# Designs tried in a protein design chat: VHH binders against Alpha-tocopherol transfer protein-like (Ttpal). Part 23

Target 1, 343 residues: Alpha-tocopherol transfer protein-like (Ttpal), of Mus musculus (Mouse) (q9d3d0)
Amino acid sequence: MSEESDSLRTSPSVASLSENELPLPPPDPPGYVCSLTEDLVTKAREELQEKPEWRLRDVQALRDMVRKEYPYLSTSLDDAFLLRFLRARKFDYDRALQLLVNYHGCRRSWPEVFSNLRPSALKDVLNSGFLTVLPHTDPRGCHVLCIRPDRWIPSNYPITENIRAVYLTLEKLIQSEETQVNGIVILADYKGVSLSKASHFGPFIAKKVIGILQDGFPIRIKAVHIVNEPRIFKGIFAIIKPFLKEKIANRFFLHGSDLNSLHTNLPRNILPKEYGGTAGELDTASWNAVLLASEEDFVKEFCQPMPACDNLLGQPLLPEGLISDAQCDDSMRAMKSQLYSCY
Below, E stands for the ipSAE of ESMFold2; O stands for the ipSAE of OpenDDE; V2 stands for 0.75 times the mean of E and O plus 0.25 times the DockQ between their complexes.

## First folded at step 13 (VHH; framework vhh_7nfr_2)

Design ctl1 (from s4 with Y100S E103S Y106S; at its last look DockQ between E and O 0.02; V2 from the best seeds 0.00; counts 0 for: pae O 10.3 > 2, placed apart)
Fold by ESMFold2, look of step 13:
Structure ctl1 (fold): chain B 343 residues (1-343), chain A 121 residues (1-121)
Amino acid sequence: as target 1 above (343 residues)
Amino acid sequence: QVQLQESGGGLVQPGGSLRLSCAASGFTFSSYAMSWVRQAPGEGREWVSVISWSGGSTYYVDSVKGRFTIARDNVKNTLYLLMDSLKSDDTAVYYCAKGSDDSTYSGFDYWGQGTQVTVSS
């Protein structure tokens, strides 16, 4: 048969949709609708190997691989979620699958960062002004994540709280298809960073953080701009550098106090006055509000009990405050044991 | 050895047009993003525009958007900047810059000698 059969006109999502509708399933999530502009479709094709005509077929292929090779992996299989991983790995199925597996593995391996991960648990970090996302994208469409270690006082909270806040910010940013295609830029201002603060970035922390960003999170980091780095920064970077792939290491740009060097990549009209820009004062409140407004979404995604918890409790509901995510995890183990004894 | 040679600069009246060219050699031109960067007298460098390896994606600093057009010819290994509606603020040395990879967001690893553009008042 020629390659012009009716099957060439069908969407791969039809098969996924059919599976989700039997026998009395929960309501289907909305099907994927691409929000990319024409320019971003072109960019995705050229940089990520994303072909709009094959996009949903590729998502279905990844879904099938997850179901076959990792049937016990607890993960979303939604089109939009899986598409993030394909984009982060230029639609290479094997690399996208590895990234998805690593994404969940990284979260499991570091409970100090990932337990109870929600914006309201991070108000000390948010109020400190340690991080923000600048209100304007750069001319190439990247959001600029601004990190200010000087705002962190180690006696107020441990470094893992900063990592938690960065991670939530990344999770919020990758919901945008524009960000999935364009990536992000990091602007890290090291002014005033002491040796004491720098010592909290030991090899253990560095390995975990770099491992997440390089190999365990589906976001593309296009550049890391370092400004105001103190004399000790070479020591900080030396701790990080062994864990960086060569391509990623080449995306670190050290500007010192030379704002002209920074402005070669980040135009002044998107930078706040603090970095020689014309976009007004640095604003941390707006991004904090964005994260806090997303509280329930993060709770549902990362903090919810397993669906069978209410069945295991003997009644549909218990008094508020008696059930936690940790108890729900233990309840799911108990439910598995109960199911095995029935069969 | 990577070499970038700019040409096409000169003196032009406000409202005029100018076309810059950058001849590239010593690397696989079609594998890399390319940029124009300018430096006005006594000021730091400002990137102006970037074009993807294939020419399919282009980006501009806001001050030139709608007036300048970046283009490339991957057969002739040449980068172009068409500058329309020139203003005195566009007076600068314009540099051709090679990206370190195919990304429009790559760092700059090689620069040309520059070509002077002067917009007379």
Scores: ipSAE 0.052, ipTM 0.597, lowest interface PAE 6.5, mean pLDDT 80
Fold by OpenDDE, look of step 13:
Structure ctl1 (fold): chain B 343 residues (1-343), chain A 121 residues (1-121)
Amino acid sequence: as target 1 above (343 residues)
Amino acid sequence: QVQLQESGGGLVQPGGSLRLSCAASGFTFSSYAMSWVRQAPGEGREWVSVISWSGGSTYYVDSVKGRFTIARDNVKNTLYLLMDSLKSDDTAVYYCAKGSDDSTYSGFDYWGQGTQVTVSS
C-alpha cells in the first residue's frame, strides 16, 4: 500500500501587478509669481502700463485671443511667457498678439538660424568672443549686450551663427522679468572689422535681423551704442536706416573712437577696460557658461519637432515691411554700385 | 547665506589626477546649474565645466575634454571635478560657481574662495 504522497504543488501566488501608478501629471506649473521689486513694479506701471491687479487678467485676455484667432499656433500659453509680449508692447493686446505671431513667424521663416538652436551647437561662436553680456547693468538697470564683429572669422562659420548666438542671448536675457521691464542696451564694437567682413552683412540679412528685433522679439532695446565704426559703417548704416523705425533709429549712438562720448551714456564703472571702464577685463567666459548651462531649456524650447502645422497658415505673415523679393534685386544692385563708388 | 567651499586642490605631477569638491549651502543646490571656473596666473577667468541642475547635461572647455569630469550629488549638495591626465597648463585657482536664477541675470552670482591646483614636475 504505497502511500502516494500527493505533493500539493502550491500554485505560485499571482504577483498582483502593482498598478503602475501613471506618474501623476506634473503638478500644474506653479501659478505665475512676480519676482519684480517694488521699484520695478512701479517702473512697469509707469512705462509699460502694467497693473499688478490686472496682470493675470491681461494675460488671460491675450491667451483667449491666441486661442480664438490662432488656434493652431504652436506656442506656450504660460503666464510668464505671454507676459513677455504684453510687457514688450506696453499691454496693448493687439500689438502683443501681433508680436507673438511674428515671433513664431520669424522662427519658421529662417530655418538656418532657428533650426537646432542650442548653446552646444554654437560653441565656436561662443569661444570666438563675438558676444558677451557685461556683468553690470547700466544705471537704468539695462543689461549691456556687447558685440564684437571682428571676432568672427568667416572661414570658420557662416554669419548666421552670429545671429543665432545673439538670438540665444536675447532669449536668455528675457527670461528675467527685470530685463522685460528694463530692456537692454547694445554695445557694438567695430574695431578691426574689415570691408570683407562687413560685406557679409548684406541688406537682406540686415533687414531680417532688424525685422526680428523690431517686430519679432519681445525685448525692449533702449539704446544701441556703436564704437570704433569704420568709415564704411556710415554707408552701411545709411542702407539700414530706412528699415529702422524712427524710435529705434533715434536710439543709435555712433561714438567712433571717442570713448568719452560713450561714457556719457554708459558709466565707466560698468564698462570693461577695453572700453575705458573700470569693471575689469572683458569677460566672455561667464556668459558662455550661462548659455551652456541653459542647454536643456533651449533644447526644450527650440529643438522640439515643430508639429507639422498644416498649410492653413497661408501667407507668411512677413512683417508688412518685408517688400517682396522681386524689387530687392534692383535696389541691391544699386546699393552694390554705390558701395563700390565710395571706395 | 550662500556658501561655496572648494577643496581637493594641491600639487600634482604631470599626468596625475585630482578630485575637487565644492560644498554648497544656503540655497537649493538642486535647482541651479553649477560650474567650475579657473584662473591661471596672469590670465583671465575661464569656465572649465558646467553641469545642469539635474546633472543630465555636462559641458567642458575644449582643453579639458576627455580629461575632466564634472559631477554633482544633489543629496549631499556637493559639486565635483575629477581631473585626470593633468598638464602644466591646468595650473590655476579653481572656483566653484553658482549659476544665476532665471529671474535675474548676474552670471555667476556666487563664487567660492577657490582651491589652488598646481601641476609641476
Scores: ipSAE 0.006, ipTM 0.292, lowest interface PAE 10.3, mean pLDDT 83
ESMFold2 (binder alone), look of step 13: mean pLDDT 82; pTM 0.822

Design t1 (from s4 with F108Y; at its last fold request DockQ between E and O 0.68; V2 from the best seeds 0.77)
Fold by ESMFold2, fold request of step 14:
Structure t1 (fold): chain B 343 residues (1-343), chain A 121 residues (1-121)
Amino acid sequence: as target 1 above (343 residues)
Amino acid sequence: QVQLQESGGGLVQPGGSLRLSCAASGFTFSSYAMSWVRQAPGEGREWVSVISWSGGSTYYVDSVKGRFTIARDNVKNTLYLLMDSLKSDDTAVYYCAKGYDDETYYGYDYWGQGTQVTVSS
């Protein structure tokens, strides 16, 4: 199986070195300890090609590729951080590197969404109840991200604040190794969506959001359940569908007002009363509290001033082989344009 | 093209056991997650259990956890549900269902005809 080229670069083991050469340095303390259960280790092996015996070697290989091919990229090189990208791309080193580069490029190219991304900056969105994460995971291991456009009043804040709240939530969710392996499910309740609200999510914004989710964010979306969609939803979906890869488009399930159709996929005992479930009333306060409790972590990780252009003109950030589909290519072109603007 | 045919249903007393089978053809069975979904009289359909393509991962709705066991035989292209400690609430038509792709446990593009399970004194 080593002969299948499952790694583009392999870090030499300490055992490969001659015993009569320089003394080996003391090992650093381990920075990463896997928290996956045995069942999740099996799932990660089978679905993501994650081999526990080689996990840290694979992380080191990705780290070495970043240092060699993108020496000016400002990124964390921590084991746990890099592992997210390997898992999101089934331990394919080139695709994981491409995702890491896109992740940072997308954030730099869309400061309206990604600047000052912290819970306290989004209290209006959080208090509106536009999104939450249901308190119970599905028995198949996915958190359910619930999105409710009806709760958004456009005169109170612009649509970009909703987009910021989504990415804030996704950043919190991917900290969980369980979520990195299992992915998430989205439940989108389109009750009350008007033409006025729909016009705010035009093709430009749809292309950016979908492109980042598919090619610039290390998360796996296993299903999108749409309920209460209005007659105009065909128009809304037509705006986003050209930007979806076929496999992702096939994970959109439209249930209309038929909650029994939803319940075929999501058990009633994890759903709130509002969606015909037995888990009580929809609770948005608990997830808001989780996010707000993480305020300092978000400030430290995501709200520091970006050093201007120290990574833009010294060397091309993108290797020749890091080309994605047309949607991702468009996102990368925007990133290249921004990255080269410092001269 | 895709065909799913359930068998093994019947009448059983509370506390009894049944083994359901689903013969699959018309697709590469070992490339997909497979599910059991049931429909009680007068109710909607309820997901019961799913098994990964290899059989290495299994999941169950809470009401059957510890009592039902899902299994697959990728040589015979057959999905199984072993039902133990059956209760009256398990009375339903049980469907074998195929997923949409190789990685998701949600959504079903093909269904069998179903097999009736009745738990009654």
Scores: ipSAE 0.723, ipTM 0.898, lowest interface PAE 1.2, mean pLDDT 83
Fold by OpenDDE, fold request of step 14:
Structure t1 (fold): chain B 343 residues (1-343), chain A 121 residues (1-121)
Amino acid sequence: as target 1 above (343 residues)
Amino acid sequence: QVQLQESGGGLVQPGGSLRLSCAASGFTFSSYAMSWVRQAPGEGREWVSVISWSGGSTYYVDSVKGRFTIARDNVKNTLYLLMDSLKSDDTAVYYCAKGYDDETYYGYDYWGQGTQVTVSS
């Protein structure tokens, strides 16, 4: 009686497939940390109606509005990003939302300017010395964007490249919370600007640029100082002035060749020698280096294919009131005729 | 009519102190940024200081920083410039200037007649 020892084949214990720990969602982006000084907080309270105790609530309110009203808007919802728009609109939620919408709308509506927008693509503009940011802020904390239209050579690159360079500069500046609160000053030197150069800045481009600066970009322009403006500038300014909101129009200061007039506003110690200052020679290389060093950030922001938001293209994001095409043509014809009669 | 009237200028020795006043009338004083601008002999006008409408924000040119204090009394419609540790280089006509609005610290629509400050040994 051969005891067949039933070798109980111990069935291999099915190794419990370790529940694939779903990769923990990336840690919540570090909460917003305010980098503003006490003085800037005070300034923000006074000028922007920013209350530190309500800041995050206000950001959340804007976030909720974006989600509700524009659920398909491909935008950052980060605190720091939304704060740019709130600050630019003095914490008016509706105006901030509209600005945010316009911000993205402008980028979509002008592919020639916004496609492949990166510092390396703008080397010719940067090397021309067309624009720079002065190394020192003014005493009010504003960065001074210096623009020299005479440095632009139309045969080298189109005027849109200048706009691209300005936009990149503004994007870089607005990354700073200080700049969001303080705003910027523009110093435009029109020395040597010819009629031919000025003609490249047609009404259409001017309108687009003004539209972006007024209603499509979250920056506070505190002043626009114009120096060395030729006689032709008055004509150009007369053309663009109707497109300017009164508040911005009143922030244009024409100094002509009188640098002392400029010095009543901007102290000499922050100005280069070219503008009667003591801050050395006008340096463009330093700012160019700053922009070029930020190449990767701009590539991430501007070179990624914008998701085809099909349906939002239908409503002209330009406020209906600016489309009165009829009166602009007559005023431009009248101005062309007056400009020709003065020669 | 908008009026700005400076006072408090005079002759002072180096290291001395002066208090300038600017009496404002003809507008809502508390709604505008106010500035001091000076003009040294033979020089152009130079920005010195600006104060916000509320007085909460003040800014100075570096040459006067730590020595000058801009202040305002919105009840009295008066702008002040306290000048301490005066130097010969502070010799100038000091002008009170009205800003365009509550937030614009650039440009001026009205000026006072100025008050002479002379710092001399």
Scores: ipSAE 0.869, ipTM 0.948, lowest interface PAE 0.5, mean pLDDT 88
ESMFold2, look of step 13: ipSAE 0.702; ipTM 0.890
ESMFold2 (binder alone), look of step 13: mean pLDDT 83; pTM 0.845
OpenDDE, look of step 13: ipSAE 0.867; ipTM 0.944
ESMFold2, fold request of step 14: ipSAE 0.717, 0.718; ipTM 0.893, 0.895
ESMFold2 (binder alone), fold request of step 14: mean pLDDT 84, 83, 83; pTM 0.850, 0.839, 0.839
OpenDDE, fold request of step 14: ipSAE 0.865, 0.858; ipTM 0.945, 0.944

Design t2 (from s4 with V61I; at its last look DockQ between E and O 0.49; V2 from the best seeds 0.70)
Fold by ESMFold2, look of step 13:
Structure t2 (fold): chain B 343 residues (1-343), chain A 121 residues (1-121)
Amino acid sequence: as target 1 above (343 residues)
Amino acid sequence: QVQLQESGGGLVQPGGSLRLSCAASGFTFSSYAMSWVRQAPGEGREWVSVISWSGGSTYYIDSVKGRFTIARDNVKNTLYLLMDSLKSDDTAVYYCAKGYDDETYYGFDYWGQGTQVTVSS
């Protein structure tokens, strides 16, 4: 008789991410060390054009391009950081550079979402259960990001807080090299979504969110599973569809109330009872804990004061000649180009 | 125009083996991920295994891992499922299913007619 050992040897994906992403505060690390398994190295080679023997050469090439073409862009140049952008664009240098530029431009152009982006600033959203990451990955290696708009009460906080929670989660997920290679799956539960609630996600916000996900964030989205969608969903999707690239649009799978259709794609043993699975009750607390444990990392990387040039430009009254026109002009032109790319 | 034709099913004893084949035509076979999906009597369809466009990556539902092997021949445009150590729970109609692109392992736009696998003593 075959022995079933997966439950005893299986580490929860959320716990694995925490273990890999939270080292003690050491001196400078010795440089990039690849953590991909051999299976993931093969997948990265064939799907992303990532060759281990050329990986650091490719990172150096991107670094050199940033220094040459965008010398005033405020960005990390660490190997691990730049590698995310190469992976998201299949090691196409020009597309990876554009993605990096857009990533920073989008964050600067939408402060309502990206200012003070840290877990402790979003406790109301996290406690609402609007968003979570399921504790088990699918056998194909993807984390499942679960979004439940029914849990959002618009009078409690604005829709931009939900968007902030999504990008906070994506930032945490892309720290994992496994996620950089495998991508993610989205499970969106539209049960109970009214026209009134849906109207908060109008064309302007939809364009910005989708534009950032497709062209300004180094994440690979492999599928979007829609369940319990109301009859009005066609109208919602029609507003969104013009902003989607064709390949991504074809990754939306509408299941309605037919959980058998969902289960054809997502095995029941990774799904909670709420979606007909056997993985127990939907758990939002574990993912919230993972995010909150990363608070200091988020503050260090994403919550620093804006560069002085940008701050001086935002002041109501600034004395003549206080700002060096050469530095600010170059930064302003690069920032405008970045903002256009996000739209 | 897309055609997927499964074969190789049949009646087998527990512990036995079968090899399923799926002949593909009407599309560029080597550009897509391919899956096997099964449907037991009275049940919904269940994804079983997927193979990447090149054959370099394979994934399996937990209940068949270590017993089933998915493979493809991009020269002959054929998908295979090698089934060993068969159990009565493996009794189902097995479908060959085409993915939407070269790397997504989710969603299926075309299906074959299926081939019956029956494991009984």
Scores: ipSAE 0.702, ipTM 0.890, lowest interface PAE 1.4, mean pLDDT 83
Fold by OpenDDE, look of step 13:
Structure t2 (fold): chain B 343 residues (1-343), chain A 121 residues (1-121)
Amino acid sequence: as target 1 above (343 residues)
Amino acid sequence: QVQLQESGGGLVQPGGSLRLSCAASGFTFSSYAMSWVRQAPGEGREWVSVISWSGGSTYYIDSVKGRFTIARDNVKNTLYLLMDSLKSDDTAVYYCAKGYDDETYYGFDYWGQGTQVTVSS
């Protein structure tokens, strides 16, 4: 009587796969908090058509348009980010959307400028003193971006590095809501700029830069003051002027060597000694430090692999005025010939 | 034709007050920012103050802050500068200046003839 020991095969208890708690969606970004003073709110209302009571509604409207019309646009949809574009286009939704699209389009179309765009990659430009932001705002609330093309040495780095530095500076400035409302002033000093250096600013690069500033970046340029411009600058400006919208063209002020003309517009107490001011010596180190301190922010924004937007945006995201390579050649050839005949 | 006519200048003692006026004509006054610019003897022109097209925004150089008030009456097409606590350093010809547009507080396309302000004991 062989007792068949029924070996009860204990069925392995199916370990209940703990439902992997899907990581809680990151907490909704803290709701937009306006940092504007009452005066700036008033200014924004008057100049930008910004109504505090409708601000978030308007942002939502732009957000919805982005989602609907450009669902594959890899862009921030944060309130603060979208608000930059609304402010830059006086809360015109269509224009704001177009600006946003162009903003990203410009970044994609110019990889030499926008690839690895971070302060640490631009140390040579920053150390050259090519650009700085003055420590004091204008009485009208504008930061003054000072540009000194003579500080650029072509053998050290290409002209695109200057553009990169300007762009990073603008990106840093536009982070402030105050700057979004007030805009900026540009002070360009052409002292010591040789014809050779000026020649690197070919019409193609100029057109691209102008295109970005006019239609590809959410900033208000309130004035462009040019000092110490050589006589040839008038010719250069005449070439550039057709690419400028009338509104921007009217905001160019040529002062030549007459600093009193500059002082009629900008008070001496915000200007460095180099420009006849009383605000001390021109300091580039402070702004360089500000940019370098923001390295992580720029890395997050510019160094993230742009998702391969599949070629489905077959429509040139560049404003029509940037794409027509063909017709600019003939007019510039004619002008080159005239410039050589005057020497 | 654009015309700007300043008035209200004169001789005043230190600590005194003056009210400058600028009558504007020949353009849509309410569509432009308006500024006061002054020129002291032997000095260049100095921007003093600007007012937005609506009058909602005003800006001043530091030396006049708290003492000067820029105002406008768009119905009367008149720009004003109320000057209180006047100092000798405020002695200048004061010019009314028209801005290029409603948003730009830089540059001027038209100027008045100016009005003399003299602050002397």
Scores: ipSAE 0.847, ipTM 0.932, lowest interface PAE 0.5, mean pLDDT 88
ESMFold2 (binder alone), look of step 13: mean pLDDT 82; pTM 0.831

Design t3 (from s4 with G56S; at its last look DockQ between E and O 0.63; V2 from the best seeds 0.73)
Fold by ESMFold2, look of step 13:
Structure t3 (fold): chain B 343 residues (1-343), chain A 121 residues (1-121)
Amino acid sequence: as target 1 above (343 residues)
Amino acid sequence: QVQLQESGGGLVQPGGSLRLSCAASGFTFSSYAMSWVRQAPGEGREWVSVISWSGSSTYYVDSVKGRFTIARDNVKNTLYLLMDSLKSDDTAVYYCAKGYDDETYYGFDYWGQGTQVTVSS
């Protein structure tokens, strides 16, 4: 005694059709097709308040709020895109909307990082080995983003290129629905980081980066594992800690040089030998190849011109004295949104 | 005061089975992810398995996947590890460990005293 659900079908009548011939299925409508396994659907329901039966209605609700409250915001309204923001904020519509507004505001307010954000623009950073994603996920489903500040040589490129590489990587990672539900883990190797090197990541830069990660980017960070931190790390952490929300601050795990402590959390078989693991040498080339293979997608998504209307409030008209009511509502709304988004 | 007490360890032959239990008190057991972590002789501690607060999501280190089953009883405030097809490499002290919250499966703020599992001919 099973019950089968079936879709309604219609077809035109044609003399050559057989009795059992079904109509050609319509093209799939534009929109979202869930790729989560059943286990991940259950996890999303319990941890994110994501209800599969209401998922697309929740997305439509967010879309409607964007159209109503931010009609001039230049943003994708695709189901898959908006779903990232709902998941990052446990399907709280107001918080998801604020996150989406902040996401765009942060990008507009920091063009040194977010302009022309594409893999080919970052080859110096990618080749330095400053950042990679380990080829194996942790058994709990998280990718491990490995950051190695000692690999950065300031005379080779400015610190903003490292920050660009982080956000490029995060943009690639959040395309995965599994990552949207599971989150990521960060492994930061502070080997060789002196106070002089650390001073380049000062409070101003730290505040912007951390603020964007917490309030302007739709990603879930499950743990930050710090290894090889020098004795000065307390000073480094003291600079960033005031900008961390308490929940995120409690996810920092300091292991020092004791790799056994790291291995308690991260299995050796996903770690490279540099961190006491059995997964071979640290591999930075594979992730670089993944990013570079995505070049055209990044160009399409992040390297297009911004919408017109950059006139600031009260900007005088040209000398010919024309009376102008041409103040751009988009510029006024975008400025207001930027002022409240990343800081 | 958080208390975690493991039991059910012992000596078994290869291919044998054991059921470990961890009695929890001093916190709202059903609000936290719970883990088993083991320490083989002469080795560091190794995460083995974690279970979500409700019990609906479970994860295992690769070496035990398919042989071990983590479970919890939120009425009895008890965590379990059902261990089948035991191998000599499974010989270790097994610890019950409390997570920091119900959203992350990383980091352990409280540990039990451990129970010894020995797999030998």
Scores: ipSAE 0.700, ipTM 0.888, lowest interface PAE 1.3, mean pLDDT 83
Fold by OpenDDE, look of step 13:
Order: sequence, then structure tokens, then C-alpha cells
Structure t3 (fold): chain B 343 residues (1-343), chain A 121 residues (1-121)
Amino acid sequence: as target 1 above (343 residues)
Amino acid sequence: QVQLQESGGGLVQPGGSLRLSCAASGFTFSSYAMSWVRQAPGEGREWVSVISWSGSSTYYVDSVKGRFTIARDNVKNTLYLLMDSLKSDDTAVYYCAKGYDDETYYGFDYWGQGTQVTVSS
């Protein structure tokens, strides 16, 4: 009578897979902390209709609008980010939303400018001295972006690289709340700019750049000072002027070779010697270093694969005025005719 | 027609004070930023100060900071420049200048005739 010892196979206890605690959503980004001085708060109230007591409410309102109307817009919804657009549009929600949409639309529509947009990719432009930000702000609190088109060598890199460098500079500047409130001043020096170089700034590129600056970027341009412009520049400007909103057009100041005219607007103590100032020599290296030091921020913002926004935004996000190819031909013909009449 | 009329200039000793006035007419004074600009003998025009349309924001060239105060009375359509602790280097013709808009502190579309300020011992 062989006792078959029934070996009770103890079924392995199914280890309860501990519910992997979904990593707690990253802590809500630290709440927005205003860095503005009292004077700048006052200025923001006066110029931007910014009310400190309503600031976060207004940001939330814009956020809600983005979520509702553009749920597939891959954009930051951070307070500080949305506030740039509100400030740029004087807390008009609809205009701020439109600016935000255009901001992203411009980036998508111009891949030659916006692809791989980082300081390290623009070393040649930065080293050329094409642009810099002056070390001192204007007495009105504006940073002065200095642009020298003559420093661009067309054989070294395309004109789009200049645009990229300007855009990166603007992106860096608007990170400051002070700049968001004060705005910027542009100083463009056309000394030594040949007609050949100027011809690369065709109406098409000009229109795109103007479109970005007017309706596609959250920055306040308070003035554009132009120095050493050739006589033909007035003609060029006359062609470009119709594409400018009146407010921006009125902020263009042509000084020619008269630096005293410039000094009537910008004090000598903030200007380099090249422009009759006392602030030393024009330095491009310092600003280049600032941009290069910000490489990681730009990589994070511009080098991330934009999610394939599916074709559902069938409406060209570019303002209708930028898309009509037809009007570009007539303006080019007019430019060619005016260029030939001056010779 | 836009008119700007400066007054209050004169001869003053170093360390003295002057009050300049600019009477504005022919436009909505309260809608524009207003500036003072000066021109020293043999020099170009130099921006001195600007005041916002409301008077809430004021800006100065560094050489006059702490000494000059720009003010405005929108009811009287008058711009003021209070000048304290005057120096010889402040000797200039002082011009009242109208800005293009309420927010733009650059460029001027109208100027006064100016008022002479002389700081001399």
C-alpha cells in the first residue's frame, strides 16, 4: 500500500504588482513672482494696463482661451510666458491670444530661420559683429539692440542667419520682465552697406521680418534709430513703410550721418565711441557670451521636436497680408524701377 | 496749430535754481509725452528729460539726475522743469519738445523756440 505522498504544489503567490505610484506630477511650477520695481509696476499700469491685483486672473483668462480655442497648440501655459503676450498687447486678451498664435505660426512657417535655433549654431553671425546689445540701457530703461548689416558677409552665411541671431537676441531680452515693460530700442548702422548687400533684403524677407516683429513676437519696439543710411534707403523705406503699422512707422528715426540727431534721442553716455558716445568701444563679445551661456534654454525651447500639429490648422496662421504672393511682384517691380531711376 | 512757448530762463549763479515753463496749445496736451531738450553753445541738442502723458513716469539724463525735476499740469497745458543745484555745464538753450504719442519717448514732432539758461558766477 504505497502511500502516494500528494506533493501539494504550493501555487506561487502572485506577487501583487505594487501599483507603481505614477510619479507625482512635477510640483506646480513655483507661482509667478513679479520682479518689477515699483516704478516699473507704475509704468506697466500706465502703459500696459497691467494691474497687479488682476495680473494672475488675466493670465488665467488667456490660459483658458488658449485651452478652449487652440487646444492643440503646443505652447507653454506658464504664467511668466503668457504674461509676455499680455504685456505686449496691453492686456487685451484677444490680441494677446492672436499674438501667441502668430508667435507659434511664424516658427512653423519659416523653418530655415527657426530650425535648430540655438546660439552655438550661430557662432559665425555672432562673431561677425552683426549685432550686439549695448551694455547700458537707455535712461528710459530700454535695451539698445545695435545692428550693423555691413558686418554680414554674404559668402559666409545666408541672410537668414542674421534673422536668426536677431530672433535669439529678442528671445533673450524678453526673458526679463523689465524688458517686457520697457521695450527695446533698435540702433541700425548702415555704414558701408553696399547696394548689393541691401538687395538681399528683398521685399519678401523684409515683409516676413516686419510681420514677425509686429504681429509674431511679444516685444515692444519703442524706437528704431537708423544711422549712416545711404540715400537710397529713403526709397527703400518708402517701399517698406506701407507694410508697417502706423505706430511702428512713426518710431523710425533716420539720422543719416548726423550723430547729433541721434544724441538728441539717445544720450552719449550709453553709446559707444563709434556713435559719438562715451561708453567705450562697441563690444560684441559680452552679448555673444550671454547668448552662448543661454544655450540650454534655447535648446529646450527650439530644438524639441515640435509635435506634428496635424493639418487641422488649415488656416494660414500668418496674417492674410503676409500670404498674398501677388502683391510682392508689384512691389519688386516698383523697387527695381526705382533702383534703376537713381542710376 | 501746435504751439510750445518756453519761459523762465535767465541768469543764475552756480548752485542756484530755476523753474522753466512751457505753455502748450493746439493739441491734446494730456495725450502726449513731453520732453526737455537743451543745446549748449557750440554743441548739439541733448535730451534732458521726458515725462509720460499722465506724469506718472519721468526719466532723466544722468547729468541732471537728482537735480532736475520734470513735471506737468495737464489742466493748464503746461510742462515744467525745476532745476536745482545748477552748474556751469547746464548753460544752454532749453527747448520744450512734443512727443509723437503717449508712449513713445523718442523723437519729437514739435519744438518751442527755447529759453536761455545761463549759469555764471
Scores: ipSAE 0.817, ipTM 0.917, lowest interface PAE 0.6, mean pLDDT 88
ESMFold2 (binder alone), look of step 13: mean pLDDT 82; pTM 0.835

